# VH-VL binders against q8ixk2r445to577: the designs that were tried, part 75

Target 1, 133 residues: q8ixk2r445to577
Amino acid sequence: FFGMLQNKGLTDYCFDYNPPDENQIVGHQVILYLCHGMGQNQFFEYTSQKEIRYNTHQPEGCIAVEAGMDTLIMHLCEETAPENQKFILQEDGSLFHEQSKKCVQAARKESSDSFVPLLRDCTNSDHQKWFFK
Key: E = the ipSAE of ESMFold2; O = the ipSAE of OpenDDE; V2 = 0.75 times the mean of E and O plus 0.25 times the DockQ between their complexes.

## First folded at step 3 (VH-VL)

Design S6 (framework fv_traxivitug)
Fold by ESMFold2-Fast, scan of step 3:
Structure S6 (fold): chain C 133 residues (1-133), chain A 120 residues (1-120), chain B 107 residues (1-107)
Amino acid sequence: as target 1 above (133 residues)
Amino acid sequence: QVQLVESGGTLVQPGGSLRLSCAASGFTFSDYYMTWVRQAPGKGLEWVANIYSSGSTIYYVDSVRGRFTISRDNAKNSLFLQMNSLRPEDTAVYFCARTLKYWGRPFDYWGQGTLVTVSS
Amino acid sequence: QSVLTQPPSVSVAPGKTARITCGGDNIGTKSVHWYQQKPGQAPILVVYDDTDRPSGIPERFSGSNSGNTATLTISRVEAGDEADYYCQVWDTSTDYVFGGGTKVTVL
């Protein structure tokens, strides 16, 4: 699948990656932003290796979560996907991070009206349900 | 032996600027997230700023955002804190500390601290 | 904004047990670390990940963490344990947060 990765519970919000420096795409947090339907910074690809790829710029980025953390961060894609970059998009729409055994949830970023995807214990919440538009 | 040595602390007028340094030795510096923690005289510990092992991701406590800049030079095993628009409430001993390269790990080694006094 | 609440001071007789609490909403879901600081010195890690001790820290130091309270327990207290003790967590919304500190006096 590819396109805009939208949240079922936080209606109108999509995965978004807009690094401050276009020549340094690694190391920044993935955010949620109002879906604009134009692709660009909101265009992601879900691969057969269970990666969520950001293909807008070269080099290509892959979403990862480091051990002990709950934030989604952009890394460089590798020839063989490492465990911290593998997400299972399940039939119910949940994104299950295999290494941590947690699910991706839409959450409010503290002290702002911004939203971010975070790892949380898996529930049947619509805030943990995602679909490609 | 792991060592972290801070330097640069001195007396500064309110509104002034100061740069602190932390020299690291005895470990692979680029494998660690680095942090500045401060302690006002007679007060508790307060986290100030974090920096990723590569220098790419940085976080600040709200009270210093826009005034302080954390940076690192992995080739020189050095951590820096550029402090601008200093206020009397920034008076503190500033410690550098390391955490293994995952957030949430403990500060297993600390420097001795360097005293910054902001006063007229 | 996470806040960690510690009692300002705890007095304990030599050979007895000191308990220092660290209160925080759902703190039992976080990894709590504890630091000892003596006057004029840098903090030293004494307990990490709720219960574990770094090499060189005596077994009489132990920790627990559940619900809304984490506790540092110092059994068979010695004069040399007199110090300030700080709890600390990392949180996605606040990054690193320290408790206000507890002054342990051995009398």
Scores: ipSAE 0.000, ipTM 0.514, lowest interface PAE 17.1, mean pLDDT 84

Design S7 (framework fv_traxivitug)
Fold by OpenDDE, second read of step 12:
Order: sequence, then structure tokens, then C-alpha cells
Structure S7 (fold): chain C 133 residues (1-133), chain A 121 residues (1-121), chain B 107 residues (1-107)
Amino acid sequence: as target 1 above (133 residues)
Amino acid sequence: QVQLVESGGTLVQPGGSLRLSCAASGFTFSDYYMTWVRQAPGKGLEWVANIYSSGSTIYYVDSVRGRFTISRDNAKNSLFLQMNSLRPEDTAVYFCARYGFRHPWYYMDVWGQGTLVTVSS
Amino acid sequence: QSVLTQPPSVSVAPGKTARITCGGDNIGTKSVHWYQQKPGQAPILVVYDDTDRPSGIPERFSGSNSGNTATLTISRVEAGDEADYYCQVWDTSTDYVFGGGTKVTVL
């Protein structure tokens, strides 16, 4: 699967990554932004290694969760996907992070009008459901 | 009040067929994955089959694959288990249950009272 | 294929603590759920996702999971806690897996 990764509950919002330096794409947080289908900032791929890959640049980036964190951060992809980069996208749209045993939820960033994907306890909320468009 | 009620369990001969039903009420049935779990007399719990909300995805325990068919009618808030080529080892109380959450963190938060299926000559 | 191993029985005096183990290879990497079943009744979920407790379940019921062992702990055991208890996991390769069940007897 590839394309825009759109949230069901937070209508019209998609995964978005726009690093300040296109030559150094790692270390920044993945956010949610209105789905616009322009450029490469909203293009992601779900791979057979259970990665969510940002492959518009070389080297390719993979979404990871750092220890003790609930945010999604861009890391470099590895030949063998590390445990903190493994996600399960289910038929119902749930996006499950294997290592943390939590689900990716569209949430409002504290003290902000911005939205971000965060790890939360899994629920039946549409804010935890995602689909590629 | 969330409730599941099984029906259809009875005595059948080996090789026979039987259809179990599970009536759901008190919740939006179409939003939930459903499952059948059975328990032979004096034995433990054994998962039998599950079905996703839309019915597009189904799983079976190996011992019933090809003989049992799980299905659902969301318009009627009903879950079904068609059992063909029944064997004595299929004798059990059959429970229908609702998933609390979906794959991969499946657990069953609501259970019916069960219906007894006895396969004997 | 996966096997969950439970002790057949556990005896405990009233007011004491009962611990029911569920053994499995790398079970700590999975989510373990626990069910209580009394004679002639349907199972009841008492712990899910290793440690979470459904509404209505007393705080006396708790769960843990690490390494190769998950544990259901029942503190301040009451006569009404006498029942069969089953651990359960979901495995993508083997589907649902239940333990063999543990009969808890309150002395």
C-alpha cells in the first residue's frame, strides 16, 4: 500500500512529513496535515517488513517510535526493520505498533491547533483508523 | 443492555448437519468482530472461528475447516455457525462472543450463555 | 502450534493471594487475556492486554506478563472467586490460543 495515509475520524487529515533539510530527513516528528496530494510530503508506503516508509528521498526514511515516547519520529530505514519500526495495518484500519502494543491515534497537539499521530491505548475510535488514498 | 443469545444446539448423529444462531442486542452489531468458542464437557475452552465486521475475513481452527462455516447477517444482528459432517469430538457447548477490540489484540468481552451440541449415534 | 501451560489447580485460603501462571514461549511479547468461568456459566473477561481490567471487575484482580510467563493475581481471595481461569492470546499464525485452564479452590 502506498499514497496518502488518511485518518478516518479526523476527516481530511493525512500523515505529513516535511523536514527542514531535505538532505537530512531523520529526527523530526511526523505530523498530520490536511490531505492535499501535492508534493511528496504526504507520500508513504506500507512495506512487507511492516514499515511505514518515507521513500521520496534517498536514503529512505522509516517511521519509528523511540523508547518512552508516544510520537512518531523519522529514522533511517534498515535492511532488517528494527522492532520499533514495525507496524500492523489491519483490515479495519487500525494501525498497531508491535513493540509498544499501542495504536496510532490522530490527536490534537497540546496547546496547539495542530494535529499529530500519537501512540495511545487501542480503542474502537475512528481516530485510530487509517487508510491509504 | 448488551446481550448475546445462542440457539440451535441439539442432538445429532455423526455425519449430520446443524446450524447455530446467535442473536445480538444492545450494541451496534455491524461494528464488531464476532467469534465462536466451544467447550467439550468437562474440558477447556477452544476457539472455533471468527468473522470480521464486513464478513470479508474469516478464520477457523484447523479441526473444523472445510466442515464449519461462520457467517453473519448484520441487518438481523445475527451470527451463524453452519456445521456439516459433524463428529463426536464436536460435542460441546458453543458460545458466541464479541471482540472487545480487533486484530491483533483480540479478546472477548461479551459472551452468550452457550448452546449444547451433542453428536452421538 | 503455540501452547499455553497453566497449572491444573490452585488452592488458596480466604483472604490470601492466589497466583495463576500461564507459560508460553515469549508470551511476554504478546497480549494475554484472562477469563473466569464458574460452573454452568459463560466465561467472563477479568483481565485483558496483560494488565487492563474491565469495568466492574474488582481491583483484587490484576495481571502481569513478562518473559515466558503471564500471571493472574487474585488478592484477598473470596469464596466467590472459586472458578476456572483461562489465559488466552492471539497468534497470527495459530489464531486464538487458550490455556488449559486452572481450577481455583478456596479452602
Scores: ipSAE 0.020, ipTM 0.676, lowest interface PAE 5.4, mean pLDDT 91
Fold by ESMFold2-Fast, scan of step 3:
Structure S7 (fold): chain C 133 residues (1-133), chain A 121 residues (1-121), chain B 107 residues (1-107)
Amino acid sequence: as target 1 above (133 residues)
Amino acid sequence: QVQLVESGGTLVQPGGSLRLSCAASGFTFSDYYMTWVRQAPGKGLEWVANIYSSGSTIYYVDSVRGRFTISRDNAKNSLFLQMNSLRPEDTAVYFCARYGFRHPWYYMDVWGQGTLVTVSS
Amino acid sequence: QSVLTQPPSVSVAPGKTARITCGGDNIGTKSVHWYQQKPGQAPILVVYDDTDRPSGIPERFSGSNSGNTATLTISRVEAGDEADYYCQVWDTSTDYVFGGGTKVTVL
């Protein structure tokens, strides 16, 4: 699938990646922002290797979660996807991070009006349901 | 046993001030977002204010903005509501409530029994 | 500010099904939570995230949410279900909105 990765519960918000420096696309947190349909920051690819790729820059970025962390950060894609970059998009829209056994959930960033995707215990909440638009 | 206990409710004259307290026990208070919700006699529930786990205040309902201040002391497992310039319309039972653990759409999973504030001469 | 509309009362016979509606513009795009409040008591959460039940809440309680209407359904109603029920959403990142409440009477 390709396109905007939108949350079912936080209805107008999509995965968004806007690195502070266009020459350094890795190491920063993925955020949620109002869906705008203009591609770029909000254009992601879900691959057959269970990666969520950010293809609008070279080298390509892949969303990852480091062990013990709950934030989604941008890493470089590898030839064979490592476990921390694998997300299983299930039939119900859940995005399951296999290495941590957690699900991606739309959440408010503490002390801020901004939103971010975070790993949380899996529930049947619409805030853990995602779809490509 | 997870518990929230409010205190401080009493009779206050219009224009007066009052501070409500909420004592939390049985859980890691510093991990939870907290709120105050009030209910006027015979009326429905009305959200008043919420505060993040770190102590940052997000918002107040319009009718209390500038008059009420929500705060917390994580070391003492306590939530507070400082009420200034009280009006008869502020008469209500004030509930302390806990938001669901790290959930983006905040539902209130634990409530105290409430403390009655009466604003009257 | 969102406005949530609930009927002021619902009457139901024991063993039958009660349905309490919560109306709001595009409420189906929001997560709706439901609270039960008995006289002189604090509210308790009975349904959260449209459909989920907290531990200890009987499966007779269920929820749905689509379009402009969310519904709390209480199947096989018991006398102990008589209470006021409130719906609640978080419409903006900081604003909580409660419905006006529905008094359920079991007759």
Scores: ipSAE 0.000, ipTM 0.521, lowest interface PAE 15.7, mean pLDDT 84

Design S8 (framework fv_traxivitug)
Fold by ESMFold2-Fast, scan of step 3:
Structure S8 (fold): chain C 133 residues (1-133), chain A 121 residues (1-121), chain B 107 residues (1-107)
Amino acid sequence: as target 1 above (133 residues)
Amino acid sequence: QVQLVESGGTLVQPGGSLRLSCAASGFTFSDYYMTWVRQAPGKGLEWVANIYSSGSTIYYVDSVRGRFTISRDNAKNSLFLQMNSLRPEDTAVYFCARAKWPYRGSLFDYWGQGTLVTVSS
Amino acid sequence: QSVLTQPPSVSVAPGKTARITCGGDNIGTKSVHWYQQKPGQAPILVVYDDTDRPSGIPERFSGSNSGNTATLTISRVEAGDEADYYCQVWDTSTDYVFGGGTKVTVL
């Protein structure tokens, strides 16, 4: 799977990664923004290792969640995916983070009405349902 | 260090034409979207046009569409704005800016000092 | 079509806090960026993505964005903060849009 990872509940919002320095792909939070249909910063690849890769520029980035945190951060991809970078895209559209046993949910960013993907207890909410477009 | 230097601004009469240039240095020009933003004397900022990194996709504010043409030369790290059928309302300082668009940031992180275009008889 | 509304001016005493608002329909669902422009100079980015600061911008600058109003907050204001401040958003219907600008006077 590849393309724009769109939310079912927040219609028209997609995973988006726009680091301040395009040569420094890692270390920043993944956000949600209006789907523009042009790929680039919204183009992600879901791999057989259960990674969500951002590879618009080198080095390749892989979305991760650090232990005890709920934000999705861009890390460097590894030859064998570490547990904190594994997300299971389930048949119902839920995106399950294996290490934390939580689901990715579209949620409001603190001090802003902007939206970000955060780990939350798994529910049947459309805000936790994702699909590639 | 990122540098953007505009040139070409001058006094022109209504109906005239003018070409502005922006010379970029300190970064890989072909990796960035570029934009022109203008500011009439004593007034606020107004976006004019943007151009994607390859030069193929461009957008204009409605008031200049059909009169202005934005272009770039990635081999020379240069951005251009060809202005035709100039009106007194086009009088402004024209800034060249580096843009991250259509990205979520959709921001202008570096700006040139600007070049003044005066359209008057 | 979208319009961003800023107060034309804000006056603040040195050491106090200035708050500059940027109003727009559902602006809280967009990313708001703020620029500072001093007389005769190019604008510089002071806050981006609602709340974040570029390297080199003092922590006295902060932002928030909720509902129909985004706010740039400048705490412990200094004379050197006197400038025009502009908010800016992007969306698919309007492309790039700037607010009308707010002149901050430090009295």
Scores: ipSAE 0.000, ipTM 0.571, lowest interface PAE 10.6, mean pLDDT 84

Design ca1 (framework fv_recaticimab)
Fold by ESMFold2-Fast, scan of step 3:
Structure ca1 (fold): chain C 133 residues (1-133), chain A 119 residues (1-119), chain B 112 residues (1-112)
Amino acid sequence: as target 1 above (133 residues)
Amino acid sequence: QVQLVQSGAEVKKPGASVKVSCKASGYTFTDYYMHWVRQAPGQGLEWMGYINPNSGYTKYHQNFKDRVTMTRDTSISTAYMELSRLRSDDTAVYYCARSRYYGSGFDYWGQGTTVTVSS
Amino acid sequence: DIVMSQSPSSLSASVGDRVTITCKSSQSLLYSSNNKNYLAWYQQKPGKSPKLLIYWASTRESGVPDRFSGSGSGTDFTLTISSLQPEDFATYYCQQYYSYPTFGQGTKLEIK
């Protein structure tokens, strides 16, 4: 699977990585933004190692969540995916982060009206359901 | 260089439909969103919607979604906007404009197509 | 929709003047994760299509003269023309692209 990772509940929003400096691809939060289909900041690959890779720049970035955090951030990919970079895309569209036992949910960021993917307790909400297109 | 060339002026009766074309040249047509924006006489700019020419995906503003259809033909790099059930308050100049929505805004615009709706 | 409010609706100025146009959004246009403001400015001359001047609130489009500058963050934005020229007679619009695009009502700049 590769392409835009779109939310079922927030139907017009996709995973987006638009860091302040495109020469520095790690350390910043993944956001949600209007789906456009132009690739670039919204082009991700879901791998057999259960990674969500950002392939626009080299070295490749992999989405990660640190222990105790709920935000998705960009890290460097490793030869063997560490547990904090593994997301299980389930048949119902849930994106399950096994290390934390939580699901990725489209949510409003507390300090603004912007949308971001956050780890939340798993529910049957469409805001927790994702698909590639 | 980059150009967006629109079809000519139209005069329509209330209840009719109008289809405006926008022919792109000088760039890869499928790499940019095509937006439609209108401007009534003496008024400001009103966004109507966009089409992704690569996928055909469209998004329309709530005010237009029951009357507007946006399409494209990639073989001739042309986008279309059809507005149905025309009212007198649809009298406006209709523009196409391209965007790479990251960082460039609407960087090129068509020359505009005047649509007059009168009995 | 995010509502964009521009001020003033019109102003008159002389060649060489510094002019300021303001734009206020009904909600923040700052994506705090990337520190970008999703705001653009356009110039429209009578009978012509709009022309992009500034994007990301302060980045000048290629070919736009240095006298045009954008500033601001969050909900309050400013377009400044540092030394007005005769060709700057036009209506100026701000536009947000934080969500589906909306425009301010425009500021008509009349050169005295």
Scores: ipSAE 0.025, ipTM 0.676, lowest interface PAE 6.9, mean pLDDT 86

Design ca10 (framework fv_recaticimab)
Fold by ESMFold2-Fast, scan of step 3:
Structure ca10 (fold): chain C 133 residues (1-133), chain A 119 residues (1-119), chain B 112 residues (1-112)
Amino acid sequence: as target 1 above (133 residues)
Amino acid sequence: QVQLVQSGAEVKKPGASVKVSCKASGYTFTDYYMHWVRQAPGQGLEWMGYINPNSGYTKYHQNFKDRVTMTRDTSISTAYMELSRLRSDDTAVYYCARSTYKGSPFDYWGQGTTVTVSS
Amino acid sequence: DIVMSQSPSSLSASVGDRVTITCKSSQSLLYSSNNKNYLAWYQQKPGKSPKLLIYWASTRESGVPDRFSGSGSGTDFTLTISSLQPEDFATYYCQQYYSYPTFGQGTKLEIK
């Protein structure tokens, strides 16, 4: 799949990666923002290796979760996807992070108007359901 | 030198289809989105959709999604926009325009293709 | 769709005049993570394609004269021509690229 990764519960929000310095692609948190359909910051590829790739940068970025964290961070992709970069997009739309046994959920950040994808215990909530648009 | 060159004017009858081409040169065709924007006589600009020339991925505005098809041929750096079941209110100048993946404005435009739909 | 509204719809001016065109969006175009406004201004002369003048609300495109300037943030934006020249008589459009592109209805700048 390729495109904007949109949330079923927050219907207007998509995965978004727009670091302040585009030459330093690694180490920043993936956020959720209003789906705009423009620009590389919302275009991702779901690969056969279960990666979510930031598809318009060279070298390619891959979404990862660092040990002990619940936030999604951009890392460089590797020839063989490490476990912290593997997400199973399930039939029901849930996005399951194999290494942590948790699901990606759309969540509000720090009582702000900002939203972020976070790892949470898996539920059948629409906030944990994702699809490519 | 970046250039977008579109096909010539078309006159069509209601119910017909039209296919407009846009040939890109002076840059790497697969590195930029190609958008289609139309302008009815004496009116403003209306976005129709875009294609990612690298992947073939398309996104159409809801007003056009049942009648528009956008394609490309990377071997000749050309994008196409086909609009079917033409009506008189589809009479417009159709433009192709380039944008980056980073949510950018349209920095280069084709010269426009006039499509007239009349009986 | 994000709705863009321009005012005035037409404006008559003389060479040397200071001209201001306004543009309002139905929702904020300011992306808080990068602090940029996703707004552009275009100039269109009769029978010609639009030409990009301003992007990121206030950044002038290469080759555009410095008499053109953009300002504003969030939902309210302005395009200013500090000293109108004969070649500036045209229709001007604002455009948001925060979401799927939408344009204002245009402001026709006419010679007085």
Scores: ipSAE 0.007, ipTM 0.563, lowest interface PAE 11.2, mean pLDDT 86

Design ca11 (framework fv_recaticimab; at its last look DockQ between E and O 0.10; V2 from the best seeds 0.00; counts 0 for: pae E 6.8 > 2, placed apart)
Fold by ESMFold2-Fast, scan of step 3:
Structure ca11 (fold): chain C 133 residues (1-133), chain A 119 residues (1-119), chain B 112 residues (1-112)
Amino acid sequence: as target 1 above (133 residues)
Amino acid sequence: QVQLVQSGAEVKKPGASVKVSCKASGYTFTDYYMHWVRQAPGQGLEWMGYINPNSGYTKYHQNFKDRVTMTRDTSISTAYMELSRLRSDDTAVYYCARAKYHGPGFDYWGQGTTVTVSS
Amino acid sequence: DIVMSQSPSSLSASVGDRVTITCKSSQSLLYSSNNKNYLAWYQQKPGKSPKLLIYWASTRESGVPDRFSGSGSGTDFTLTISSLQPEDFATYYCQQYYSYPTFGQGTKLEIK
């Protein structure tokens, strides 16, 4: 799978990564933005190693979650995917982060009109269901 | 060499449907989103929507509502745009355009298909 | 949603002239997180499809001559042709991709 990773519940919003500095692609939070179908910042690859890759930069970026955190951040991809970079895209559309046993949910950023993907306890909410488009 | 080759000109009556094809070659068809843009005589460009050729997912502009349908056939690397319930103001040149993967913008366009809706 | 306005609607010029056309958006196209402007420029010759010239407001597409340059930020953008050539007589369109794509109405560059 590759393409724009869209949320079922938050209509027309997709995974998006736009770091402030193109020379520093690591450490910033992945956001959700309107799925415009243009620009590399919304194109991700889901790999056989269960990674979500941002392949527009060298070195390549991989979405990760640090222990105890609930935000998705960009990290450098590794030859063998570490556990914090593994996400299982399930048949029902849930994106399950195996290391934490939690699911990725579309959420509004507090005191803001912006949206972000966060780790939350798994539910059957459409805000936790994702698909590539 | 990347090419997008569209079907030939069409003349239709009001109320009819038209289906325009766009055959891709020179690249992996399923790796790039395909957009459709039209241009009425003497007018500017109007975006209609896009399709992901890999999944078949589509997004249409609100102005076209349920009148437009975008599909593809991966076995022949061809995208289609069907516009129904044609009106005289649908007279336009219809373009398919490939979205860049590594960068924004439409990097390759079809030659255009002229659709004339006669009164 | 995002309205793009170009000026002038037409412009007459001679070969060798410096030509500037402007584009205004109804809202900022600058995304503060990456400091990029979501604006592209296209050239369209009569009877032909549009051709991408510039993206990210100022990045020239491969194969586009150096005489074409883009500038601006936020809501105000310009396309400059430093020394007009015969093949440059065409209609030019700006396009935003901050949201779903919308185009300006075009600027027709005509020979004097």
Scores: ipSAE 0.112, ipTM 0.729, lowest interface PAE 5.3, mean pLDDT 87
Fold by OpenDDE, look of step 5:
Structure ca11 (fold): chain C 133 residues (1-133), chain A 119 residues (1-119), chain B 112 residues (1-112)
Amino acid sequence: as target 1 above (133 residues)
Amino acid sequence: QVQLVQSGAEVKKPGASVKVSCKASGYTFTDYYMHWVRQAPGQGLEWMGYINPNSGYTKYHQNFKDRVTMTRDTSISTAYMELSRLRSDDTAVYYCARAKYHGPGFDYWGQGTTVTVSS
Amino acid sequence: DIVMSQSPSSLSASVGDRVTITCKSSQSLLYSSNNKNYLAWYQQKPGKSPKLLIYWASTRESGVPDRFSGSGSGTDFTLTISSLQPEDFATYYCQQYYSYPTFGQGTKLEIK
């Protein structure tokens, strides 16, 4: 599966990654932005290694959750996917992070009008449902 | 065994276009990024860009952004690099090169394609 | 672009000599999460394609003789040939792949 990763509940919002420095693609937070499908910013791949891969850059980026955090941060992919980079995209559209045992939810960023994907306790909310488009 | 076989030498006039092919064999073509690197006579290596053969996504170096087009035909495991509006300083050997899985180093290279641009 | 600077641009040596080539990057090539340096070394002989020698700064590619070694971390890297052989006279390039690939300008190793 690859393309735009769109949220069901937060209509017309997709995973978006646009690092400020193209020579430093790691360490920044993945956000949600209106789906536009242009450029590399909204192109992701769900791989057989359970990665959400930012597969437009070499070396490839992979979304990770750092210890104690609830945000999705870009890391570099590795030959063997580390535990903090493993996700399960369920048939019902839920995106489950194996290590934290939480689900990815579209949420409003604090003190902002912007949106971000955050780890939350798994629910049946459409804000926790995702699909590739 | 992994092999990258490129098309033959080209002689072009300024303003023309050239399209170089690179046929891959011995591995799953779509699993590895294909890069293009050129080398002017007596000069160093210059990275031009890459293509993800699976998605077709390309990234070009800024120096070539408006003149280079990289494509692929997965049915025949072949990558293509087209350079337009050729000028004399485009005279070089052009290489396709496979990047190792997840990007570290170019482990296999084509034999190179000499492109000569002269009036 | 990440700028790669090699030193020297050229050098002459004799068979059996110990040879050292250095490469400096404009920014760190060390990835903190896996503690790897995203740096490769290539050898190129006249009329031939480049050949990968070292990746991850210090890992030899399969089939590369053990007289070739890579070292360094962060922004400073070294390729060492412990005992130069006749077939080692060539041009050597460093390359970073921490971001979009860039090469050093090359080091031509000639016979003295």
Scores: ipSAE 0.810, ipTM 0.928, lowest interface PAE 0.7, mean pLDDT 95
Fold by ESMFold2, look of step 5:
Formats: C-alpha cells, structure tokens, sequence
Structure ca11 (fold): chain C 133 residues (1-133), chain A 119 residues (1-119), chain B 112 residues (1-112)
C-alpha cells in the first residue's frame, strides 16, 4: 500500500510528517492533517516487513514507538524491521503495534485543534480504523 | 530538468470523450501527485482532481466525479485525464500540474491542451 | 468547497507603481498544528501556463523576484508587487490547499 493513510472516524484526516529540518527527519512526531494530496508530507508506504515508511525522502524513515511512549516517532528504516517499527494493518482497518500490543488511534490534543495518532488500548472505534487513499 | 509535455489540441462534438496525456520527465514520476486543472476561455482556473501515480488512487472534484477518469502508465511516466459526455461548456485549456515536493503548490505545469467542444 | 474571493477583479497601473491584490477565504486557512497558512499565489500571462509565485502565504518560490511579496493569515491575504515591471502585467490567482484546491476568480493587472 502506498498513499495517504486516512482515519475512518476522523474523516479526511491523514498521517502527516513535516519535520522542522527537512535534512534531519529522525526523531519528530507523526501528526494528522487534512488529506490534500499536495506536497509529499502525507505519502506513506506499508511494506511487507510491516513498516510504515516515509519514503519520499532519502534516507527513508519508518514510524516507530519508543518503549514506554504512546507517540509515533520517525526513525531510520533498517534492513530488518525492528520490533518497535512493526505494525499490522488488519482487515478490519485496525493498526496494531506488535511490540506494545496497542492500536493506533486518532486523538485530539487537549485544548487544541490539532490531531495526532497515539497508541491506545485496542477497541472497535472508528478512530482506530485506517485505510490507504 | 523537470518537464510536463501534454498531447495536442482536440476538437470534439457534444457527447464525445477526450483523453489528454501528460508525459513527465526529469524526476521520479511515482513520487509526486499529478493534478489536473482547466481554464475556460476568458475564465479562471478550476481544479479537477489528482492521481497518486504510484498506487493509481484518484480524487475528483464533485463537479467532475461522474465524468472524469484519471489514470497513468508508470512504464512511460505518463498521466491521463479522460472527460466523457462532453458539452460545450467543457471547452477549455486543460493543464496537468505537479505537486511541489517540500512545499505545497503546483511548481511545474504542462503547456496546456486546448479542447474545443462545438455543436 | 472553500470559496476564494479576489479583489479587485482588474486594475490598471503604470510601470514603477506599487499594487496590492487581496484574497479572502470562506474559512481559515491556518492549520494550528504547524502554524502555516495553506495559500498560494500564481501569475498567468495570456496563452501561458500559470507560474507559482508564493506558497505558505508568504514564501517566495525559487527564482521569483523580491518585488513580489505575500502577507496575511487566516482568511485575509495580500499579494504585493512593488515597483511594477513591464513583465508583471498578467492575471494573478490565489489558491487554497487547506482542503481540495480552489482558486480565486483572478485579478487582471493591465497597463494604464
């Protein structure tokens, strides 16, 4: 799968990555933004290694969750995907993070108009359902 | 250098279809969304939709959703826009436009394809 | 759709003049998460393709002369051309990309 990774419950919001320094793509948080198709900040690939790759740049970035955290952070992709970079996009649309045993959910930051993907206990909420567009 | 070269002008009768091509060169075709924008004579710009050339995914403006089809052939780095059931108010110049990589905006445009629909 | 309204529809000016063109959107184009305004400006000469001038409301595209500047935030935006040159007589469009792209109706800048 390649394209914009959209949330079912938060309609028209997609994974987005816009690091403040385009030459240093590691270590910043993935956000959600309105799906627009302009610019490549919203282009991601789900690979056979269960990675979510940000591959419109070199070196390629892979989404990871660091131990004890609930935020999705950009790391460099590796030849063999580390466990903290493995996600299962299931047939029901849920996006399961293998290492933490949690699901990715669209969440609104408190007192903000901004949205981010966060790890939460898995439910059947449409806010935990994702698909490529 | 980046270049978008479109197919030549077309004259059509109402009810026909037109398929405009846009051949890309000078960049990795599958890394950039391709948009289509038209301009009727003496009028402003009207966005029609886009295609993700890697996946083939498309999004169309509601005004065109039932009549437009956007496709691509990655082996020849070419995008296509087909508009069916043409009517006289579809007379326009049709542009392909590339989405900018690190900043938004349409940074490269094709030369335009004039489509004339006459009774 | 987000409606983009430009003003004026046309204006007449002389080489060396300073002009301003305004663009208003039917809703805010400011995305609070990244603090960017999703607005671009284009120049189009007769028989030619549009040319990107400004994006993010105020950032000049590479190769665009310093006399072009963009300003504004939220719903109100301005393109300013200082000291007009002969090659600046054209039609100017604003465009939002906060959602599906829409364009203003254009502002035709003519020689007085």
Amino acid sequence: as target 1 above (133 residues)
Amino acid sequence: QVQLVQSGAEVKKPGASVKVSCKASGYTFTDYYMHWVRQAPGQGLEWMGYINPNSGYTKYHQNFKDRVTMTRDTSISTAYMELSRLRSDDTAVYYCARAKYHGPGFDYWGQGTTVTVSS
Amino acid sequence: DIVMSQSPSSLSASVGDRVTITCKSSQSLLYSSNNKNYLAWYQQKPGKSPKLLIYWASTRESGVPDRFSGSGSGTDFTLTISSLQPEDFATYYCQQYYSYPTFGQGTKLEIK
Scores: ipSAE 0.055, ipTM 0.685, lowest interface PAE 6.8, mean pLDDT 87
OpenDDE, second read of step 4: ipSAE 0.786; ipTM 0.922
ESMFold2 (binder alone), look of step 5: mean pLDDT 93; pTM 0.948

